# Miniprotein binders against a7ua95r516to809, part 33

Target 1, 294 residues: a7ua95r516to809
Amino acid sequence: ASLSLLSISDLVPDLQFIFFWMSNAIEILYFIQQKSPAYMQTIELMDDKAGSKESLLSATISANEEAMTILEEVIMYTFQQCVYYITKTLYVVLPGLLDCNPFGTEPSSEQCRRAAGVCVCAVCVMPEAVRRVVSVFQTTSDLLQQYQVHSEIQSQMFAYLFFFTNVSLFNQLIDKGPARGWFQRSRVLQIQASVKILLDWAKGAGHNHLAQKFFAKFCSTVTILASPPQQLSQMSWKALCAEHPSLKPVQLHRILTQYQLMAELGPLPIWQPSSEDEAYIYRTVDLLESFENH

## First folded at step 4 (miniprotein)

Design Mz
Fold by ESMFold2-Fast, scan of step 4:
Structure Mz (fold): chain B 294 residues (1-294), chain A 81 residues (1-81)
Amino acid sequence: as target 1 above (294 residues)
Amino acid sequence: SKVRITIEVEGPPEVAEILAEVIRWLAEEAGAEEVEVRVEDGRVTITITGLSEEMAKFLLELIKRLAEKYGVKVTYEIEEL
């Protein structure tokens, strides 16, 4: 009766069951939408000797609307169940993406810098941690295709999964990163390489637009943290805000503060917030992202 | 193993009949061998024959969720075939 949280492969039989019911509910909903006009036309052609034609039309409209509402609820419920179990699995495997090394066992800073300037997937072995995350997305894609779920619903599913992944990775990096050394340059370059593998999968799967939209915050964060000190120190606060509009002022301020500390650029602040943003850099309630913002 | 499910829906006739029709469509699409809907004395009874036990269990979970949302009472009985 309960799904396993250890591996997406273990969840496949139970997920197939939920996807089956969701797909069937969607098919029935579309059938009613197509059947309704034909049935209404049939009623309009009836011989109304009893004066009941208008009452029958009204009742049929109400019944069809109620049936569609009930089916929408079934679709929503099964969609939420799929999302719940898939994201629960993602939550377990995502931290590994921040803590793995796609460059192999010997970390060369020069090799890591050059790899970051070219296609990372061409020179990196996919770590097991990254493979686990990719497997969750691939399994979801396979199930949606197997049960012929409409492309619009597929897009909504991946929009939510990418949103969840972005929030989870961003929050973990900001909250736990300092204690786990994830803001150190060598670790940031490894994180950048790992996330590139994930984004390349999304592009190959036909979800490039969704990935670019929903990973914007985490990608901006990693891009800033991976910037060379000489380049980043020459950029103004205003220029950084313009290049990274997905980041809130408090988020950008926290990222730059960690960068300055890890790059050993001294104790005096280099990046001064604009007068408009100064009040917002202290809004701690806006630091971490919500999982319910879509 | 295949099962027979008997579901009784109690509530306003309009809501109960529409819910029963949706349940019928879902059961037929899921591959039920026989689906029978009876309306008698203000109660709607749905008999579904030939679904697997796993499929039947999931259908009942969905029905309970819908019943709660629309304020109807649902009772059921499962029999192994």
Scores: ipSAE 0.066, ipTM 0.605, lowest interface PAE 4.4, mean pLDDT 80

Design N10
Fold by ESMFold2-Fast, scan of step 4:
Structure N10 (fold): chain B 294 residues (1-294), chain A 81 residues (1-81)
Amino acid sequence: as target 1 above (294 residues)
Amino acid sequence: SKVRIIIYVEGPPEVAEKLAEEIRKLAEEAGAEEVTVWVEDGRVLIVITGLSEEDAKRLLEEIKKLAEKYGVKVYYVIREK
């Protein structure tokens, strides 16, 4: 059954059911593996009479393989179903992240404090669009914790969710960015601040390493676009490639071309591709990222 | 044909976790399509998919050597799937 719901909270009952089955399958698999070694050791210690011990060992291995195969299939299926419904929800909410403004309006005097002769005023409000994305990740984390899913499975799930989020945001920015004005400096700074909220959430949830790994491409893109013209114009193509290894030549070239246009730096090329990369800067098949993870 | 390897490790928690991470690295270096690891109180279950039978046997030989080095028990099964 395909689910088309308004928010992640609407999916919770269905996800709870799937997480319940996944957790139980993992626990049963562990239980079988825990008892199988003890049982196999007991068989090894038995008197071997006309090969009976070898026959019993063979039968036990075969039975355990069958049970483990079925449980592994259940785990894989339920994992894929969870990922499917969660990413379907993410797909709907992620574009809003590129349009929102995490910087508030000028603060009221009620929230303004004086420090060293200056008035420091800040109102930190999470935009609704960012809150929706964080809510999807938090609900996923809560369900994994509620059903006591092992940390490695949790890591695999968030690895895929971060991978999906990175690809979705990168592709939207590259494909729709010019028409939507997302390459404008002020908009890029807003996007950077919104992404920082997601990365801070991931760090708090214990997934900092995964977030750093799987958001690398989108983070590199936003970092380049947010760079001051004086700083970026002093960097060579090779230096940018070294600092941003996740970007393909065509991707870096497209990003820099948009940057030069938005910063009004004139029509003369500032960044010269290396000779080895010149053949690849127009390779359009490499421009957008694939959602396939194999 | 591609096979699945299911590995169960039992030992002291710190040793089992370290061995599990080294096994994951070896499996990835061998070209596994997917490596999944579950850890609980010194019990580790590892599922490795996408290796040929020859590559799987080679990987298992390396894993057995690591298990002996760490003094832990390793059990395994290979499935054609």
Scores: ipSAE 0.000, ipTM 0.095, lowest interface PAE 19.3, mean pLDDT 76

Design N11
Fold by ESMFold2-Fast, scan of step 4:
Structure N11 (fold): chain B 294 residues (1-294), chain A 81 residues (1-81)
Amino acid sequence: as target 1 above (294 residues)
Amino acid sequence: SKVWIAIIVEGPPEVAEKLAEEIRKLAEEAGAERVVVRVEDGRVTILIYGLSEEDAKRLLEEIKKLAEKYGVKVVYYIEEE
């Protein structure tokens, strides 16, 4: 049952409960923010018989501030729990994306559809590993829509999930890629095709801007590794840095070094950092990305 | 003994697509078991599966001649299946 333990579907009942409470807390917070000014205005307009108006105003302000603080904590907690469970599932399925081949496997079954007396057969080119990742994103989208979670929170959720995916894929490619053959040209082309499927899903789901922003580092890496040698050989270090601003100098240097080794390139224009950036490039602590605020 | 080939074509979209279609036909005529074409921002990637190493090298020579004729940039890679 190891496959069942890795399924996003197994988490749906627990996620539904957490999304339900998050949505409710957001709605209550919004209601208090919308209605508090009107209620305060009502108190202001009261006849202050026996001098009780000021006490009521103070009590109302204190109660509203306390309620908002509690609701914000509930929203943060439930958001963190959703992210935790979803990213835990992503962590397990993401390595498969770097090892799968969207071009090389004949599907076990072909889907045939009959239309107007003609049979149309389609070959599925989405690998199972890519499908698993897409299923996590789609299930998250479905739950956010089902519980009518505010669009701002939806955007924050997908921003984090794309950020997590980008960091995970980038770190795996940079750290383990050489040993696993992931820097080979053939593998890079397969990885590029698999990532394209994820980006196409994000565009279709209305998250194109977030995907472009948060996948920039991994996309730059794959673009460089898939680039023709003739194109890269004509670019200076400064030009390459300018074209790939999402990459830190140490990351770009590592990628170019691996590209040069794999492509067995002869003498090329110097892909060397300026002396000003040299010390920074060799700080290995900056090679891998963190999930914390930078 | 079977190999697969990755071919990257860069150029104007209409020229790259036309060359990709010619390459697909040549690969099928050479006995390829599968040919996959992907189009991305003026870059076309063609993957060819199921050829012997000898047939693959002959196909690549024909592809080089076509790339020269169309005036586009072509990069290729061969790997054992």
Scores: ipSAE 0.000, ipTM 0.149, lowest interface PAE 19.0, mean pLDDT 73

Design N12
Fold by ESMFold2-Fast, scan of step 4:
Structure N12 (fold): chain B 294 residues (1-294), chain A 81 residues (1-81)
Amino acid sequence: as target 1 above (294 residues)
Amino acid sequence: SKVRIYILVRGPPEVAEKLAEEIRKLAEEAGAEEVEVYVTDGYVVISITGLSEEDAKRLLEEIKKLAEKYGVIVLYEIEEE
């Protein structure tokens, strides 16, 4: 019960502490990497009476290597802790993204443009469920900026978070989607619109390339489910695989099979693989995506 | 430069479904490649694909006139295909 109430805001004090130490460790590591060569050169240029310089140089090299190893371990540990807390929060809020309606309720007068006294609105409303997911990413971005974490580390963190989100959403949709009704065309359109809001946030935050890379599998799945049956039935297996390279053949086959079974539009054209296509499809074994397989 | 349009019509089922049918016809006349209509709880969703952005904007102006005629609120979203 307590986990269902967990919010990113509740973890901010812990995250601030971890980000603080991560940022400091990165700065110290950078300082050592940048200044160590100059210091060693200074030692080499010292007047060495009775060979003490070589001992000092050797000791300095050893100490610097030890210090850099410790700092790298601290950076890795604090990075993993940040990811752990953030993904724990994401795990709780992500299912809501698959089960919300971004087309919203009737817009207020402030959200409408009027012509001849009638209100017409040209906007998808961000549902609370989507807002919760966006808030996790925005809070992460804010903390990275607050502690002046290097852009490379920021990119690595968002790459991991997007990867986690993609895997989580894909596995939820494939595993639970049929039972939850998520494969119905109307629900798929809602999911597609919700994902678009999340991707638009990522683009605005400067992470468009990472979002395109790491959401590819889930986006391909939603695109297929949103595609008209006529379009899908006209494509060869080779063409389908070529358009969705992020999907394993067995995953693509699972999606198409579930799409045909869950049709709201009445009878769908039945797609039948050739013997060669069938062999190719079943050369892949893993149906679900996992962190270990990446 | 083809776009996809999602249209959500909210209103009494009989009015929303009638407006959705009119929108479907307008989209087909405008040269849409696919038009999908889904009736859900308290609203109708229309997905229109295969129009240029310019053709989509003209279609949306016609839909605006229909919304005014039927006294309903229409939400829409445009995205690249």
Scores: ipSAE 0.000, ipTM 0.176, lowest interface PAE 16.9, mean pLDDT 73

Design N13
Fold by ESMFold2-Fast, scan of step 4:
Structure N13 (fold): chain B 294 residues (1-294), chain A 81 residues (1-81)
Amino acid sequence: as target 1 above (294 residues)
Amino acid sequence: SKVTIWIVVEGPPEVAEKLAEEIRKLAEEAGAEEVYVTVEDGRVIIGITGLSEEDAKRLLEEIKKLAEKYGVKVYYMIEEK
């Protein structure tokens, strides 16, 4: 952990090189796609002598298809390399987001910057752990803008980064949460506040739709764990499943079990799954999320 | 609409803990659904959920008076649920 001194800043020169080639390959692909039809029409309008037009047309189609395939492979490779380096950095910094206390950060005289209906606040300094995660996303955004990468590719990259972040945080909370104390209600409120800072950054960066889509599972988990017992006890199993469709039954059951165990009063007899619901839960095998199911 | 209040109390640990306990009682009397108290780095952090915006504002005015009485600094934030 000590030698994981890898910061996003250390990767910027390598990322700049990869983004440069990715951007160039995208531009060349776009150029071929735009100009190829006009060139093919020119060949088609030529005089047909001894099969020369047919031979030239066939050769040109083959050459263009090969060039486009190579460019698509270069774009895919460079995209995967960018994702690899960025997610490797995220993996190192993400656990800190689950262990930081945004309300333990030194208070400031600044007004609260959070999106709230009413804001009267002196606490505005972003925790170091949250800043490290935001820095990775901000640097990625800056590089995509610097190399004028097409908006579609930008959206694909942030979709994957948000997907990766969601899966990483969810898996860490479910797998390591009991040992780390992350299911304690005070800790869950801290996690909720930290996640809100991250989501607010995404909204400001123009990625609100992607953040809402890809953080759904982790946000549902934190929302349930932060719910008051009185509110949660009023909801049936079916109502909870309907409110949190991103959660698999086995995941929801594990979350609710942890909620009951970590309550101040111990196990609460307020909410219980039905016998039928329990049978359904046991049919689901996978508790943790896969990084490959995007 | 329901709101969440976050409070940070800065002061001597003994005094901050007494204030935090009084804040917890006031929040419960006001009808708060949950009250969380954590002590970190010489500060007491309190989270209060389930109050209406009007009840939250009244509670904060009482907390301000209490902070002046105890001679400690209190920072707070109201977040729309």
Scores: ipSAE 0.000, ipTM 0.327, lowest interface PAE 11.1, mean pLDDT 75

Design N14
Fold by ESMFold2-Fast, scan of step 4:
Structure N14 (fold): chain B 294 residues (1-294), chain A 81 residues (1-81)
Amino acid sequence: as target 1 above (294 residues)
Amino acid sequence: SKVRIGILVEGPPEVAEKLAEEIRKLAEEAGAEEVIVFVEDGRVAIWITGLSEEDAKRLLEEIKKLAEKYGVKVIYFIEEE
């Protein structure tokens, strides 16, 4: 039997509802933070007996603190729910990005202008797998804009989504890559092109700084694997560690071992770990990344 | 047996576009059956089909020379059709 998978578009009504409540809670919190001091000054200026004024001030402070606590909890809860639904959708579509060929995408005949056996396209059409990932990010951006969510919250959301995407792609490549053939040079170049399309979307959306920060590990991995054998063999272990500080010794060692195997560079290790790092290359528990937001 | 070649060029838009045009001419001269060029903001992807493995390797050597001349990085792969 055919199983229908839930797409990001199926979640939009629920996400709109959650974004609505999150946006409203943020605005109310901001209002209380901005207006509370003025109201307190109004009470302070009252020409009244001390006991009555003190009682009103105490009640106002208590009410404001309680309201702010509740609003912060609502914001945190709605933020967590948005992240949950969005990352659930990302988790389903992300593996496809590693298994698609962006160079094999043929433009539709209507977008392709032919001259002397050459097809020139003014508009680049994304592979379906890449388009599915971009659609999740674009829908998130659209909802944040539609509900006028504060820029700080928007940045926090994309920081987490990029963190999640980086961890998911890195773990998929390292854990399943050997069996799937993803470490073959042709496949790595296809992966690099697909990831570049995703990163270019992030830059266009105004999130270049976040993308550079949170994609560092996966980008380092793909950069190393895409390097020509002549260039990579000239780099020492120490030089590679210096250029790719986001990679742990066990991760770098696994990547270089796969590269050596796929490039047919022989059985002897070219990239020997430093004596300081030697113990850490065997820490298998550190090979895959955690999805915990730290 | 025929092979297909995928090429990705990244650089300044003007340079990438000019290199793509020269690669197109070289591919046509080599007898490629189809050449598809995607151009977007200094990123150029070129898809070439219908060359023998020997002709494809010769074409790639010429492309490497052009990439050096223009000072740009070229990523490529070859696969059987």
Scores: ipSAE 0.000, ipTM 0.192, lowest interface PAE 15.2, mean pLDDT 74

Design N15
Fold by ESMFold2-Fast, scan of step 4:
Structure N15 (fold): chain B 294 residues (1-294), chain A 81 residues (1-81)
Amino acid sequence: as target 1 above (294 residues)
Amino acid sequence: GTYYVLVVIRGPREEAEELARRLEELAKKLGAEEVYVLVEGDEFIVAVTGISKEDAEELAKALEEIARETGLEVFVIVEEV
């Protein structure tokens, strides 16, 4: 069995070790930054008996600078490892969100159930596929809280995770959606409802600002696919681009082309890059070719 | 399968921003499905998805060379999705 088949619960012990080391490295770095100036000042005020004061000051400065560099590298490495394993787990569970039916879940006679890992009463009315995604985010939040990771690092972590989720869902919808029927109106409405449940969780967890910022592209895509064909066909290309600033013109054109094929609306104008963009692309190719020769 | 490339760039804002901009265009030229840039202070994070293994490895090597030339701190993660 590969690591990609593991649930988030199976990764918790390994993630706990990584979060533990990251949290400790952050605390030690903070301690050195806060206490070092006072200690240096104390050394400077000491009587220079036998000429040891300059040696002690120099050694302390060098040791603190080396320690801070090592701690920064440990923090970055552990942060990247957490992102790596959490996003790998997300990638496995995210396709289920595009295939589930939240409208088919009638209220159970029992309002709440508790499962191993993360469970809240609201999960009783969530599709299992949405619950799996929420479980990954909730477990991450719980670990950040358990190890008292500073709020700035927490925000950075969720920015990465929401960015990855948005891109993964967008790419899966665009690449596989037409073949899997995900562009059909009934499926789009189910996807929209499932995404709303995920966004509502993010809001409840205090990450509304990050969720709004990083899910904009996928939300724009779902909004377009849920729009009536007549409304879209009456809009100019400029107006469509203006209403969906989170989508690049090429991405918007690809979405509309696939939507037109499903709705039998005929072809849309092909997006063309500006002359300035073309010049930049050519300069970029030259740069890449330069590095290939090394 | 397609590959995912995450790049973290640290250094002077103007130089880091220029590298992030060039990376975005390089990824587009290589046929990447999506490129995103996140900015936090002097740190730029660029994520690239829907790229081949060969192109992902070539991009990583190019970034290592650019980091050496510019003195920017660059960290690259490459993974199959």
Scores: ipSAE 0.000, ipTM 0.154, lowest interface PAE 18.7, mean pLDDT 70

Design N16
Fold by ESMFold2-Fast, scan of step 4:
Structure N16 (fold): chain B 294 residues (1-294), chain A 81 residues (1-81)
Amino acid sequence: as target 1 above (294 residues)
Amino acid sequence: GTYRVIVYILGPREEAEELARRLEELAKKLGAEEVEVWVEGDEFVVLVTGISKEDAEELAKALEEIARETGLRVYVVVEEV
């Protein structure tokens, strides 16, 4: 019952109302921007015998500036409200993505073929937990389409949603991962496959560039954790930093420490920063990502 | 692109370990870039990386035959990387 109340579907009527207001404000703003130059030219061509032309131009400029400011504020407020409700729903469903198994052990799966007691899955199945996340993105896309919101604003919304998802997943993995067993190699492979389902959805929706940009940190993290021990042990600290520029030194150090522990590589420190980088690797304030971004 | 094959083997330790060793040898013969074997909980996990689609399918078919003769529970995931 509680889980049903957290569904994106429950928010659709409220979101439709907010999208309706946002779309209308955008249309009014564009109408003013389109018509204002023509009207201003009309005033300029007026025969101003009474000296009223200058006053009318000044009043028109002031009125247009005030109206545009109010409409921009309405657009920003409604955009922020949509983002707030959508990300609140995402925050609840995202941890499930880290716990689910996209490889599916069910022999009845349509994407699995069974012969001689062996189940072979040609492609990953979409777990219910991943489906819940995709549903939030798809519902958002559907609402943007329904209210014919301009593509630039659509891109801004998905940029923020992908940013939020990346930060949430990264922070959950770093903070809760050790206790939940998420750093175990088989779990990392499952997480990688689940993320690929999200990235494939984003590509299909026309947001591949945004997804590649905003998921970079989490993707780098999962890539490192999925890497063979032989490959990682052959790389210097400087080389690892260069290959994973989205990760801060303290984040990379924490990930490699978890990897070393998980892979049972022994007590000898393989990946240690130079003395110049020492100050950064122990800055805990930089470990978790902030949800605030410009 | 290149493919990745993940094999989960559940069964008696000695039999599962033998199957994992046979899979490692077969994957290397098929030209896989990397083959890893480890134990996680009660399962042996074999990860084959950098293999063609055709070779991944051949590996899966060989695994079906080996699983049949051994009676072990085997789960195979084939994915494009």
Scores: ipSAE 0.282, ipTM 0.728, lowest interface PAE 3.7, mean pLDDT 79

Design N17
Fold by ESMFold2-Fast, scan of step 4:
Structure N17 (fold): chain B 294 residues (1-294), chain A 81 residues (1-81)
Amino acid sequence: as target 1 above (294 residues)
Amino acid sequence: GTYIVYVLIRGPKEKAEEFARRVEELAKKLGAETVLVRVEGDEVWIVITGISKEDAEELAKLIEEVARETGLEVIVYVEEV
């Protein structure tokens, strides 16, 4: 037997502790930001010696700067720790999304049982591979709400998680796709259906705008690859660039080259880069996306 | 061997369900062993099993042609069992 993979549920106690400290640090920072101006005004109204007033103001500014620096460091550290643990879990489950068949039944002996010769199966609304990814996002949402983390920080968290997911899926597809057969139209349609389920979850969770922004590159890639050959071959390079502005010239060129190969469209290039973009199709350093925040 | 045809239909519920009914009727006429239909909001999933390679390819082609006429988003996948 193989060692069982750690689930997001296994990380909940550690994440609860980190979210607790992050939430508290944010609230303390907010309190200082709200109260500091009132206190400074009180000092400014003093009718004492100018030197005494200036000394008190200087001391207050210094103390506030020190306190805010410490709280910002705590918030940043706890945020980074949450991101680290959540993305580590996503890294394990995301490749399954590219290999799952949402049109098939993912069989489980626990979901299907026999009674008196009749098969009774639980209705599976979502493929298990997709469910694992959604569970990571749902658990994160639940913890952020449980510890009443400010909505701005919640948005930043999901922005980063969607960014990470998009980069991970895009890089996996571009780098490993040819060897894995992921560029075959039947496989791409399976990927498209799986991604749709993930995006629908994000919409239901109130993160539709973030999902549209941060999944744009992977969605564009899948949309192009899922297009019928007769339709795609009639589109110019400029038309494709206009429809998919999230893709860099080298990325679009790689996608179209793989599409042409897999669709067996012949040896002549159908999609020719514009003169302005030609220099950029050879920039291999821009092919894969970075996981670093930009 | 026998083949499986998977169909995912997206669009207005009533239009998607009407299209799904026509797919089911066509599959039964072609002698499919089972036809499973699942409705989830604005999506309809159809799984057709026990169909020959020639009939599965014909069915997929016809479904894609009708989808282009209706304006519904339809995904068809054919798999050998």
Scores: ipSAE 0.000, ipTM 0.245, lowest interface PAE 12.4, mean pLDDT 74

Design N18
Fold by ESMFold2-Fast, scan of step 4:
Structure N18 (fold): chain B 294 residues (1-294), chain A 85 residues (1-85)
Amino acid sequence: as target 1 above (294 residues)
Amino acid sequence: DTYRVYILIKGPEEAIRKLAEEAIRIAEEMGAKVEEVIIREKDGEFTVVIWITGLTKEQAEELARRIEELAKKYGLEVYVVIREI
């Protein structure tokens, strides 16, 4: 069986082993960083009548540098392996998020009913597709806590997972969205509700700042597509660019053009780019985000 | 009213060259002036941008439609941006 077909639960034993090695390497590295200066000071205080002190100091420095390099490589390798397994699982479950309906029926402008003089709104049920994505994040959080991984490494892990999720969802929407009907208003509202469930989970897990930062592009895209035509038509191109700084101008232009087509609106000059340099170089593949940091 | 049409074509050299030549011909037949033709090459892919002026809004829209139809015959994706000068 390929790894990409496994559920997150099936990967837990392997992930536990890798997290264990990563945690141990981090703790050993921390120990060397904290204790090495004291040991070096002890050597410095030695009586050096035969020149042995300088030789011992040089040997100790070399040994410490070599040990730290090896530990850093182990930490990097184990971190990369965790990311690889977790993102492979995310890759399998993420498309379902764009195809699911968190509302019991088609979304409407009114999902509230009045009972006994009180207005109550229907609670969105978490679709199985969204639950699978949340389960990957929750399992990752549980493993990081189980092995007492330092908060900085935990933040790096979720920064990458949110980055990966954002890029994957954005690229799927831009590349496949028109053919899949994902730009239709009812589908956009479903996608928006599903994304809100993920953002709410991140907030509850203490990662709100990371989620806000790394989901910005996809959230801007969904916000634009969910906006009423009247609202968007009142904004200049410059105002739209300022409101959505996470989107490149060519990406914003593509989104607005697709929105006009799906909303069956005529051409609106205010939505045409005023900067020509970016518009000259785009085709669909040029609009996609890279999984690599720039 | 005068509209500027930007036609971005990306793909292999022979296909985009033929599409660009045909697009220029169509634009000139409609009475347009071709202001600039920009050809770029990167990693074996060619990009051609054609700036066209002298068309009314209706003519610019018709030009865009004809070029998109032609691009489909070549199996190419083309992006047409229409701006009022």
Scores: ipSAE 0.000, ipTM 0.109, lowest interface PAE 20.4, mean pLDDT 72

